# Designs tried in a protein design chat: VH-VL binders against q0aze0. Part 191

Target 1, 268 residues: q0aze0
Amino acid sequence: MKIILVNNRFKENTEKKAQEIAGQLSALNVEVIIDNGLDEPYAGTVDFIMVLGGDGTMLRAARRYGQRAIPVLGVNMGTVGFLSNIEINELAEYLPLILREEYSLEARMMLEVAVFQQQSLLTRVFCLNELLLRSNSPRMLSFALEISGQKLEPYRGDGLIVSTTTGSTAYSLSAGGPIADPQLDAFIVTPVASHIINKRPLVVSPEREISLHLLEEREAIIGIDGQIKMDFGAENRVLIKRAPHPLLMVNLKAKPFFTSIDRSLQRQ

## First folded at step 7 (VH-VL)

Design H12 (framework fv_oberotatug)
Fold by ESMFold2-Fast, scan of step 7:
Structure H12 (fold): chain C 268 residues (1-268), chain A 125 residues (1-125), chain B 107 residues (1-107)
Amino acid sequence: as target 1 above (268 residues)
Amino acid sequence: EVQLVESGGGLVKPGGSLRLSCAASGFTFSNYWMSWVRQAPGKGLEWVGRIKSYTDGGTTDYAAPVQGRFTISRDDSKNTLYLQMNSLKTEDTAVYYCTTGEDYYDWSGYPFDYWGQGTLVTVSS
Amino acid sequence: DVQMTQSPSSLSASVGDRVTITCRASQSISDYLSWYQQRPGKAPNLLIYYASSLQSGVPSRFSGSGSGTDFTLTISTLQPEDFATYYCQQSYYTPLTFGQGTKVEIK
């Protein structure tokens, strides 16, 4: 068995903990590849991905490995979040189940984001939560949104979020978007500080293609799961569609989504 | 362990120039946006500017007080960030911090969860 | 530029007190707000990011809330090591801007 351990060496003592876990797995004859986010993703075949950290580390793992159809387990290191399934102090208890492949998988849709400049593809990236278009100056953006070729009335405001249902509790929530059951496949389109008071979040089929471009020169940035940031100008266009493969998240124990989000909202 | 070590500070006369360096270790420097933040003696924090990673375009941004006088650059082969300060004014007197961070999501250099110890620049006659 | 205004500029408190510091942005910055602590003679330390996310290693007595233009940092039970200056900072717009700071002094 070959497992990738994904961690964030800049958080806590996660690098030391990753080395300790790698040693434990190696003692059980498991080959371990450590990915601390600083190098290129491991290119070889693996059987399982274990993410040590919070939601941010899971988002990075999803971007790097989510399209490979490999089981991904989130192991929480004490930071609150929605994408982990077990706590680090529970890992020893669940490790035999992992090695025997005694778990269920939950498919989470991902976004495919393609950014163009003057009709040329600049980059193609996958993400689990969302794409954020935002102003990078005090000026509001004026931009066009098209959904499967249908042109909506122009948007004016600070930006727009195109989110998966998994991302409904991330930036989309902060911008006034709905909380969505992550078992549903849908795009959630949420305006950011729209100057047009009747612009509402939209929930659309994941079979739709969404495109965005600026209607006038402004300083803007595209953020993808917060992990990739790039300048976005009037010569740029972004195309968003459902990614070819969902992220396969490992369920070792029940984690009730609605009670978790309810508790989070009560505390905030 | 992530470390940022500033150097190059000192005393300079108004109108003079100084080049600050920030030696980075413990992370893949080339992936990160890097910022300079300064603090005048007894005053608050002031963002000076930033430089993006090569992958994100390698562009620079500056606060208005330093625009046209300061230049931020990086040498990824040496894991070093630079601040070239020209036409220095007495109000540029400050401790200069090299900063970066990986936030909950990315390598954008924000929020600033890593700071150097700072290097003092004194501009006086 | 986005102006960040903190209130109060200074306060005096005793160990065990609940301390609240507010930060107001001159325009909406969504949740792109961080809080920093700076102890005398030291570099700043990140406490909170994305308005309410607690930085790893920071005690749970620190919490952040707010969105848009109004933000709050709360220290639920002040400890001796918490006497410091606190700064809010927005990263939504370039240039990045800090508040003027709030000095928390021993009563």
Scores: ipSAE 0.000, ipTM 0.414, lowest interface PAE 13.8, mean pLDDT 86

Design H13 (framework fv_patritumab)
Fold by ESMFold2-Fast, scan of step 7:
Structure H13 (fold): chain C 268 residues (1-268), chain A 122 residues (1-122), chain B 113 residues (1-113)
Amino acid sequence: as target 1 above (268 residues)
Amino acid sequence: QVQLQQWGAGLLKPSETLSLTCAVYGGSFSGYYWSWIRQPPGKGLEWIGEIYHSGSTNYNPSLKSRVTISVETSKNQFSLKLSSVTAADTAVYYCARDLEYYDYISGHFDLWGRGTLVTVSS
Amino acid sequence: DIEMTQSPDSLAVSLGERATINCRSSQSVLYSSNNKNYLAWYQQNPGQPPKLLIYWASTRESGVPDRFSGSGSGTDFTLTISSLQAEDVAVYYCQQYYSTPYTFGQGTKVEIK
C-alpha cells in the first residue's frame, strides 16, 4: 500500500508529526510519500491520501490530487473544520480500518476553471470550494455571466462567486449564498455586493457551463479556494464546468453536517 | 539554506528590453510564487509581478503591457523581461519568494535576492 | 489599487527606547473567510534587500527578535520596536497582499537619537 501524507509545514508541530506518522505507517509495510507543499505533486500511483491539517490543507490536497479518484482522508490537527473526518489522536484507532479498506466514500464535486486570453488557454485549475471574481479597486465591475450559452442581463457590483455545494459554507455563505447539502451536486452562483437589487443567488445544474468576462476595462482578480489569485482583465474570459472526477472523501465516522453548521452559525 | 541568485544586464539605453534571471538554490522551486520587485534610487518598493511554477502569472497593471515573467522549472529559474525601457525604469530589481500557504494565498516575501542595479541612460 | 500610507516619514529614538510606526490602508485588508489581515512589515538596511519581519499583521517571522511586534486590523496597523538597538537603524515598509497589485507604504526611516 502506498499513501501520500499531506501536511502543512507552516504550522509548528506538523512536520514532526508527519514524520512520526510516516514511521508508524512504514512499520506496517506501508510506503509513504510526504507532501509538505514545497515539491511538485507526486506523479506516481498511490492507494490513499491522508491530509494532516485544517480545511485549507484539505483544499490544497483536493487541488493537487482530487482528479485522480484516490480516497482522501482529512485528519484534524487543531482547528475544527468541515472537511476533516477524524482527529489526530484517533488515527491509531482507525489505521486498521484504513489498511483493510473498511470505510465508505463520499463523492464531492469539484470545479474545473479555465482562463483564456483571446481564445488562448492561459491556465486550467481545479478547486473544491469556489471561484471568486472580484474588483481589485474601489470601482464596481460590470461583467457578463453566461450559463450554457444563455446570456444574462449584465452584473454590476463587487463581483461574483461560483461555488460547489461543499463551498456553500465558505465564501459563498459570507456573501449571502444558501447553505447546501454537500451530497447534492450543483453550482451556487452568488453575487458580491451587487448594485442591482434583484440579482439573487442561483442554484444551477452541475452539467451546465458558466462563463464570465468583463464588459469594461477594470482591474479585477480571480480567486480559487482563497489560495490562488490571478489577474483578470477585459481581454480575459473564464469558463467553469464540473471537473471530470469528484474528490473521494473517506468516512470513518459519522459527521453530522447540519448540526455542525447550525452550531457554528449560532455561536458567531 | 535556500538562496536566490540573480543576474542580467545592468546598463541599458532607452527603448531596449531589460532581461533579468533569478535561480533558486538549496531548496524547492515548486509550491511558491516567485516575484519581481523594484526600487528606484531613494524611493520605495514597487511590485512588478509574480509567477507560479506552473507558469501562471499576475502582473502589476501599471507595467502589464511591457512586462513578461517566465519560468524554466527544469533549471529552477524564473526571468523578467521589461520592454521599451526609459530613465524611469532605473532601479534596483529584486527577485523574491512569496509563499503559497495551505490555508492562505501567497503575497508576502520571505526570501529576497541581493538585487541588480539597472541603469537606463543614453 | 490599495494605497498604503505610513507615518511618520522618519523618527529618531534613543537606544533602548520604544519606536512605533503606523500604516494605514485605503481599504480593509482583512479577509473574512479566514479572519486574517494580509499585511506584512519589512526592514531594509542600507545596501541590502528588504527582510521580512512580520506577516499576517502580528506573526513574527522565524529568527526575528521578540522586540519587534505587529498589531492592528482592517485598515490601521502598527509596528513596535520595544527597545531599539543599533542594528535596528533602517527603513521600515508595510505591505498589503490582500489584492494585486501588492503595494508598499512609502517607508519610515528609523534613526538613533
Scores: ipSAE 0.006, ipTM 0.456, lowest interface PAE 10.2, mean pLDDT 85

Design H14 (framework fv_bermekimab)
Fold by ESMFold2-Fast, scan of step 7:
Structure H14 (fold): chain C 268 residues (1-268), chain A 123 residues (1-123), chain B 107 residues (1-107)
Amino acid sequence: as target 1 above (268 residues)
Amino acid sequence: QVQLVESGGGVVQPGRSLRLSCTASGFTFSSYAVHWVRQAPGKGLEWVAAISGSGGSTYYAESVKGRFTISRDNSKNILFLQMDSLRLEDTAVYYCAKDEGYYDYLTGSFDYWGQGTLVTFSS
Amino acid sequence: DIQMTQSPSSVSASVGDRVTITCRASQSISSWLAWYQQKPGKAPKLLIYKASSLESGVPSRFSGSGSGSDFTLTISSLQPEDFATYYCQQYDSYPWTFGGGTKVEHK
């Protein structure tokens, strides 16, 4: 069996724990590849991906490996989050189940984001939570939103979020978007500080294509999962659609989404 | 139809540089990783280098690391291999090959190949 | 690096013969093995991926089997167009590596 351990090198505790776990897995005749985020993603095939850390580490793992249709397990290192399934102190208990492949998988949709300059594709990225179009200056953006060929009335405000259902509790929530069951596949389109009354969040079919472009030259950026930042200008266009493969998340123990989010919201 | 067309091969002097190109058509070029695989006259296949669909990740065989640079221009559907400090053992037909893997996932399985371009050395 | 050992280096066969080519990996590669056909002066063509899956458009006389470290390519009834060199290739681990090739020739 071959496993990738994903950790964050800049968190000293996670690097030490990754080395410890790699030694334990090696003793069980498991080949281990460590991905600390500094090098290119591992190019070979693997049987399982274990993510050691918080939601941020899981988001990076999803972008690097989510399209490979390989089981991904989130192991929490002490930070409260939504994407981990077990705690680090529970790993020894669940390891036999992992090695015998005795677990269920939960599919989580991902976004495919394609950025164009005129007719040319500049870049393509995947993400688990959301794309954020945001002004990078005090000036409001004026931009066009098109959903599967349907042109909406122009937007004016600070930006727009296109989110997965998994991302409904991240930036989209902060901008006034709905909380969505992550078992559902849908795009959630949430305006950021719109100056036009009645620009409401939209919940649309994941089979739809969403396009965005600026109507005026402004300083803007596109943010991916809060971790990647790209300049966006009037000559750019972005196309968003459902990614070809969902992230396959390992479920070893029940995690009650609705009671967890309800408790979190009471603390805000 | 998917096609890959290599160019830039020729006769070079040892220690010189050469740049190979591969023009792709019939698929969304930016969505797939692409590779260079070489074959010395009368010998077998040897993987040389790979680049992810986004261009964000590059991979090299140990024999060429530090001398060869793989890059791509997704706006023109062109893959490049910049070969510096060329040696006689670099004599080969160089093939451009498409990875089956989507975007930044490199499977290492090559579903389409170009016809190759020959790199050889003058006396 | 994973070493791929292919056997035999060449085989002499007649049209209608059953031909078997073997490939051995220096360590387990599960099912992550591809087979390619290369005719003289031409690029390689993918025949089989994931050890036993036949690529679209490849005749059913070609089949692959094996897992772990030992693999075989079988041509059940050799045709004139099958005289070529065949290569196995592991894609379990970077760097990707090829076998030395097996030449299927007349006589």
Scores: ipSAE 0.006, ipTM 0.486, lowest interface PAE 11.0, mean pLDDT 87

Design H15 (framework fv_ragifilimab)
Fold by ESMFold2-Fast, scan of step 7:
Structure H15 (fold): chain C 268 residues (1-268), chain A 123 residues (1-123), chain B 113 residues (1-113)
Amino acid sequence: as target 1 above (268 residues)
Amino acid sequence: QVQLVQSGAEVKKPGASVKVSCKGSGYTFTDYAMYWVRQAPGQGLEWIGVISTYSGDTTYNQKFKDRATMTVDKSISTAYMELSRLRSDDTAVYYCARSEGYYDFSTGYVDYWGQGTLVTVSS
Amino acid sequence: DIVMTQSPDSLAVSLGERATINCKSSQSLLNSGNQKNYLTWYQQKPGQPPKLLIYWASTRESGVPDRFSGSGSGTDFTLTISSLQAEDVAVYHCQNDYSYPYTFGQGTKLEIK
């Protein structure tokens, strides 16, 4: 068995903890690869991915490995989040189940984001939560949104979020988008501070293609899962589709999504 | 026009708590993590911790983790650092500073600093 | 914890002359994957907060004059000011931004001779 341990080397003691876990797994005849995010993703075949950290570390793991159809387990290192399934102090209890493959999998849709300059593909990335288009200055953007070739009336405002249902509790929530059951597959399209009063969040079939481009030369960026930023100008366009494979998230214990989000909203 | 504006100077008694605020403007608040760093008079810089403004995830310097609490209010683009059980040697200028990192802190560097908040602990 | 040691503690240099400040880390700050050193330099003028000068050991922050340069790799780093100006009087700090806890050197005070 070969397992990738994904960690955040910048978190206190996470590298040491990853080494401890790697040693424990090696003693059980498991080959371990440590991915701290700074090197290129491991290119070989693996059986399981264990993410040691919070939601941010899971988003990086999903971006790097989510399209390979490998089970991914989120192990929380202290900060409560929506993407981890167990706590680090529970790992020893659940490790035998992991090694015997005694767990269920939950499929979470991902986005495929392709950025073009005119007709040339600049980059293609995958993400679990969302793409954010936003102004990089106090000036509002004017931009075009097309859904499966249907051109909507121009948008004016600070930007737009195209989110998965998993991402409904991330940036989209802060911008006024709906809370979505992560078991649903859908795009959620949420305007950011729209100047057009009748622009509402849209819930769209994941089989549709979404296209964005600027109508005026403005300083703008696109953000991916809050982790990747790219300059976006009037010469650019972005195409968003459902990614070919969902992220396969390991479920070792029931995680109460609705009660968790309800408590989070009461705290706000 | 990036600015980090901190709350004003505080004078506290030993055993009290202090809460310093740091309001960001001129940029998208949630794109940057927030460091808290202090500097005692005539001393070097000491890192207290970092908070992701996007996720609320915190990482503390072990020396402060039982007394320091970092929080964020996204609706007003403001970060807070509260230090409890103050001692006279906590007298320092406390800075917030933004890091061009995202919420998992995998990359970044500190590019703008607040003006500092002098906290004096005396009896 | 990574210990950052600066030398000298204080330095006096004549206007127009070269100033050199050293920083040593107790562990390598080199990321072998991207070949970048996670070492940052800050300038702190009297009565002001620190200001970013150089990140990734040798990359100048936008707006920082060309007379400032950073060099070094692994555990040994240098900040050089090629021709000292009056406005360069400050305390200079190096920082480990490789791993938590983020640690600073003790600072080097630069004065005009």
Scores: ipSAE 0.006, ipTM 0.494, lowest interface PAE 10.0, mean pLDDT 85

Design H16 (framework fv_inotuzumab)
Fold by ESMFold2-Fast, scan of step 7:
Structure H16 (fold): chain C 268 residues (1-268), chain A 123 residues (1-123), chain B 112 residues (1-112)
Amino acid sequence: as target 1 above (268 residues)
Amino acid sequence: EVQLVQSGAEVKKPGASVKVSCKASGYTFTDYYIHWVRQAPGQGLEWIGGINPSDSSTTYRRKFQGRVTMTADTSTSTVYMELSSLRSEDTAVYYCARDETYYDYLSGPFDYWGQGTLVTVSS
Amino acid sequence: DVQVTQSPSSLSASVGDRVTITCRSSQSLLHSEGKTYLSWYLHKPGKAPQLLIYEVSNRFSGVPDRFSGSGSGTDFTLTISSLQPEDFATYYCMQSTQLPYTFGQGTKVEIK
């Protein structure tokens, strides 16, 4: 069995724990590749991905490996987030089930984001939570939103979020979007500080294609999962569609989504 | 709107400890890492370490390991840096700075900085 | 540790001059994510440092377009196309690709 162990390079304690866990796995005849973010993603075949850290580390793992149809387990090393399934102090208890492949998988849709400059593809990335278009200056954006060839009335405001259902509890929630069951596949389109008071979040089929471009020269950025940041100008357009493969998340124990989000809202 | 406000100047004797605060406002405190950087007289900028306020995880430059402790208080949106066993070469202006890391993932740059705290260590 | 070296250590210039500052790293700053984490800062005595450029060539919000960054791998450049009175300061580059984060030693831009 070959496992990729993904950790956060910034957290020194996380790196030390990753080395310790790698040693434990090696003693059980498991080949371990450590991905601490400093090297290119491992290109070889693997059987399992174990993510040590918080939701941000899981988002990175999803961008790097999510399209490979490999089981991914989130192991929390601090305050429990939405994307981890077990705590680090529970790992020893669950390790035999992991090695025997005695777990269930939950498929989470991902976004495919393609950014163009004029007619030329500039970059293509995948993400688990969302794409954020936002103003990078005090001036509001004026931008066009097109859904499967249907041109909506122009938007004016600070930006727009295109989210997966997994991302419904991230930035989309803060911008007034709905809480979505992550077992549903849908795009959630949430305006950020819209000038027009009646602009509402939209919930649309994941088979739709969403296109965005600026109608005026403005300083704007595109954020992907809060981790990738790109300048976005009037010469650019972005196309968003469902990624070819979902992220396969490992469930070793029941994690009650609705009670977890309800508790989180009381803390915020 | 984003502001980092640091505590005032300190004068310490060799062997003492100093604790500098950095109060954040204008953003979600737990979404961004806070780092500490110092500048000794006539020297350049030196990175000391950083803290993730969402889980209090820390990373320190090795030369400060064992002497520096960083903590975060989410109820007051304040990060602290305590440096112990002070030496004359610790005389410097200490800055806190926000890392543009949006989630529990890298990376710099340091987009907003506190005004600085002068720590003077003299015998 | 990744060592970062700036050149020159100081220079004298007049308002309107084109100023170029170089930053060299002991190792490539290309991160496994495909990005290069090299940023530039302006620092004046008695004031906090200010971010100018991030990820080699991106101007931070509110930074005038006379500031530009370029480079790849181990060699990076900050250019000020037409120096203004408020630009007399010390400039620092920083790499954040690898821990520990490291700064160049600084380049002081002084009035002639």
Scores: ipSAE 0.000, ipTM 0.445, lowest interface PAE 10.8, mean pLDDT 85

Design H17 (framework fv_ixekizumab)
Fold by ESMFold2-Fast, scan of step 7:
Structure H17 (fold): chain C 268 residues (1-268), chain A 123 residues (1-123), chain B 112 residues (1-112)
Amino acid sequence: as target 1 above (268 residues)
Amino acid sequence: QVQLVQSGAEVKKPGSSVKVSCKASGGTFSSYAIHWVRQAPGQGLEWMGVIIPIFGTADYNQRFKGRVTITADESTSTAYMELSSLRSEDTAVYYCARGEDYYDYVSGTMDVWGQGTLVTVSS
Amino acid sequence: DIVMTQTPLSLSVTPGQPASISCRSSQSLLHSDGKTYLHWYLQKPGQSPQLLIYEVSNRFSGVPDRFSGSGSGTDFTLKISRVEAEDVGVYYCMQSIQLPYTFGQGTKLEIK
């Protein structure tokens, strides 16, 4: 068995814990690859991915490995989050189940994002939560949204979020988007501080292709999962599609989504 | 374990060009940002530009307007910085530095640095 | 361009004593994503710079716990609780919220 341990290279304690866990797994004849962010994603065949950290580390693991149909387990390292399944102090208890492959899998849709400069592809990335287009100055944006070739009336405001259902509780929620069952496949299109009163969030089929471009030159950025940031100008276009494969999240412990969200909303 | 190894020192005349190389070894190359930072003798650090090799395009500090070109050859895991129309004030140690994997590029930190290349511009 | 200003430009410290370096930016380094894009580097004599602290207060892997960063908005501080001989060098703050990335002018730390 080969396992990738994904940790945050910028967090001193997660590096030490990853080495410790790798030693324990190696003693059990498990081959371990540590992905601390310094190398490109491991290109070989692996059986399991264990993510040591919070939601940010999980988002990175999803971008790097989410398209390979490999089970991914989120192990929380002290920061509360939505994408982890077990806590680090529970790992020893659940390790035998992991090694015997006694767990269920939960499929989570992902986005494929392609950014162009005219006809030239600049980059192609996958993400678990969302793409954000936003103004990087006090001036609002004017931009065009196309859904499967259908040209909508221009948007005016601070930006737009295109989210997965998993991302419905992230930035989209803060911008006024709906809470979505992460078992559903759908895009959620949420305006950011729109100046048009009738621009509401849209819930769109995951088979649709979404295109964005600026209608006039402005300082704007594209943000992906809150981790990747790119300048976006009038010469740029972004295409968003459902990614070919969902992220396969490991479920070792019951984590009921609706009761967790209900409790969070009652506290606010 | 990843290392960036730069080409050796250069002595150039004013008006000429210099091309400094930066080879990545021990790690991977294409998805990581490669930055160029210079340091004139006795002075601080100045950011020159960055390339992410999988894009094939670079961003520059506009102070170097049309004089700097950053390129990358993925097959040899090597980045290059070419500075043209050299002036005496371009005398500096030029560093390449690896940033985050593109998937985490937003932080903008540089954690693996080359050893530096001294470029001396004199008549 | 964002201007980064460090104080002091130099300081001499007896081993075991604390040191403090300040960095001020000409505009806020807080992004709408909630992160603050300020980082600290150390350049030891004859060596390339090395990353010490990223995003204000997070120690980079392998950096001793005697180093700490703090601050918000435009005002930031790097502290060394107990200076050791190995800490000698020039410390730089850097912003990466927008291009071009800019560094402070550097603070030279020397042992008395």
Scores: ipSAE 0.000, ipTM 0.443, lowest interface PAE 12.1, mean pLDDT 85

Design H18 (framework fv_ragifilimab)
Fold by ESMFold2-Fast, scan of step 7:
Structure H18 (fold): chain C 268 residues (1-268), chain A 123 residues (1-123), chain B 113 residues (1-113)
Amino acid sequence: as target 1 above (268 residues)
Amino acid sequence: QVQLVQSGAEVKKPGASVKVSCKGSGYTFTDYYMYWVRQAPGQGLEWIGVINPDSGGTTYNQKFKDRATMTVDKSISTAYMELSRLRSDDTAVYYCARDQSYWDYSSGEFDYWGQGTLVTVSS
Amino acid sequence: DIVMTQSPDSLAVSLGERATINCKSSQSVLYDSNNKNYLTWYQQKPGQPPKLLIYWASTRESGVPDRFSGSGSGTDFTLTISSLQAEDVAVYHCQQYYTTPYTFGQGTKLEIK
C-alpha cells in the first residue's frame, strides 16, 4: 500500500505530526510519500491519500490529486471546517480500517476551469469549492454570463461565484448563495454585490458549460478555491464545466451534514 | 497600498551575524508567505527560503540552512532573516518578497518586493 | 536543482524596436496535470528591487503594459517587448517555481542603442 500524506509544511503541528504518522505507517509496511505543498505533486500511483489539516489543505489536495479517483481522507488537526472526517486523536483507532479498505466513499463534484486568451488556452485547473470573478480595483465590473449557449443579460457589480455543492457553504454562502446538499451535483452561480436588483443565485445542471468574459476593460481577477489568483481582462474568457472525476472522500465516521451546518449557522 | 519596508544597510566583519527586517503594510500580514532572496553585486538572484508568517514554519534552500534563520513578529507585521558566520561572498542586497498566493501554501510567484538591504562584509 | 540559463547576457535595442530575451530550463517546468508552465519573468531597474512582469510563462501581472509578452512551454521560454521604450532599460530575470529550491536565470541586461 502506498499512501500520500498531505500537510502544510509551514504549520508546525501538522509537519511534526506528518513525520510521526509516516513512521507509524512505515512500521506497518506502508510506503509513505509526504506532500507538503512546495514541490510538484507526486506523479506515481498511490492507493490512498491522507490529508492532515483544515479545509484549506483539503482544497489543495483536491486540486493536486482529485482527478485521480483515489480515496482521500480528511484528518482534522483542531481546525473548524467541513471537509475533515475524523480527528487526529482518532487516527490510531481507524488506521486498521483504512489498511483493510473498510470504509465508504462519498463522491464530490469538482470544477474544471479553462482560461483563454481569445481562442488560445492559457491555463486549465481543477477545484473543489469555487471560481470567483471579482474586480481588482474600486470600479465595478460589467461582464457577460453564458450558460450552455444561452446568453444572459449583462451583469454589473463586484463579481460572480461559480460553486460546486461542496462549495455552497464556503464563499458562495457569504455572498448570499443557497446551502446545497453535498449529495447533489450542481453548479451554484452567485452574484457578488450585483447592481441589478433581480440578479439571483442560480442552481444549474452540472452538465452545463458556463462562460464568462468582461464587456469593458477593467482590472479583474479569477480566484480558484481562494488559493490561486489569475489576472482577467477583456481579451480573456473562462469556461467552467464539470471535471472528469469527482473527489472520492473517505467516510469512516458519520457526520450528519444538516445538523452540522445548522449548528454552525446558529453560532455564526 | 501593499508595501514591504526593510531595515537599513549594514557593514559587518567576517564571522559576524546580520539580522535584516521586513515590515509589511497595506495587507493582512499573516495571509501571505514571505520569501527571502539575495543578489550579490552584478550577479543574479538567489533564493534563501520562505516563511509562513502565521505559523513561523520555514523552508530553506539547502545552501543556507545551516546559517540562515527566518522568524516573524506578528504583533508588528515584521519578518526577519538572520545570517550567521558571514563571509566576504555574503556581500549582497537582501530582499524580502511576498508570495502572490493567498492562504495556506506558497506558490513561488513573488508579487511585491522590499526595497532591499545592502549587507557589506569586509575586514 | 533546475538550472535556468538566459540568452543573450546583454543586448542593445533602439527605441521603438522589438526586444527578445530567451530563457532555458535544465528540465521541463510544465506540469502535465494542470497544463501550467511554472515560469516567471521579473524586471529590475538600476538601484531597484525586481518587479513581477509575467507568471505562468504568459500571464501578464496587473499594471504591466501590453507591449510585454511571454511565450514558450516546457524548457524554452521567451520574453518579448514589442516596441521598446526608454523606461524599459533594465535587467530581466526568469525564474522557475516548478520545484524548490526556486532558481533564477543569470539575467539579461537590456540597453538602448
Scores: ipSAE 0.000, ipTM 0.423, lowest interface PAE 13.1, mean pLDDT 85

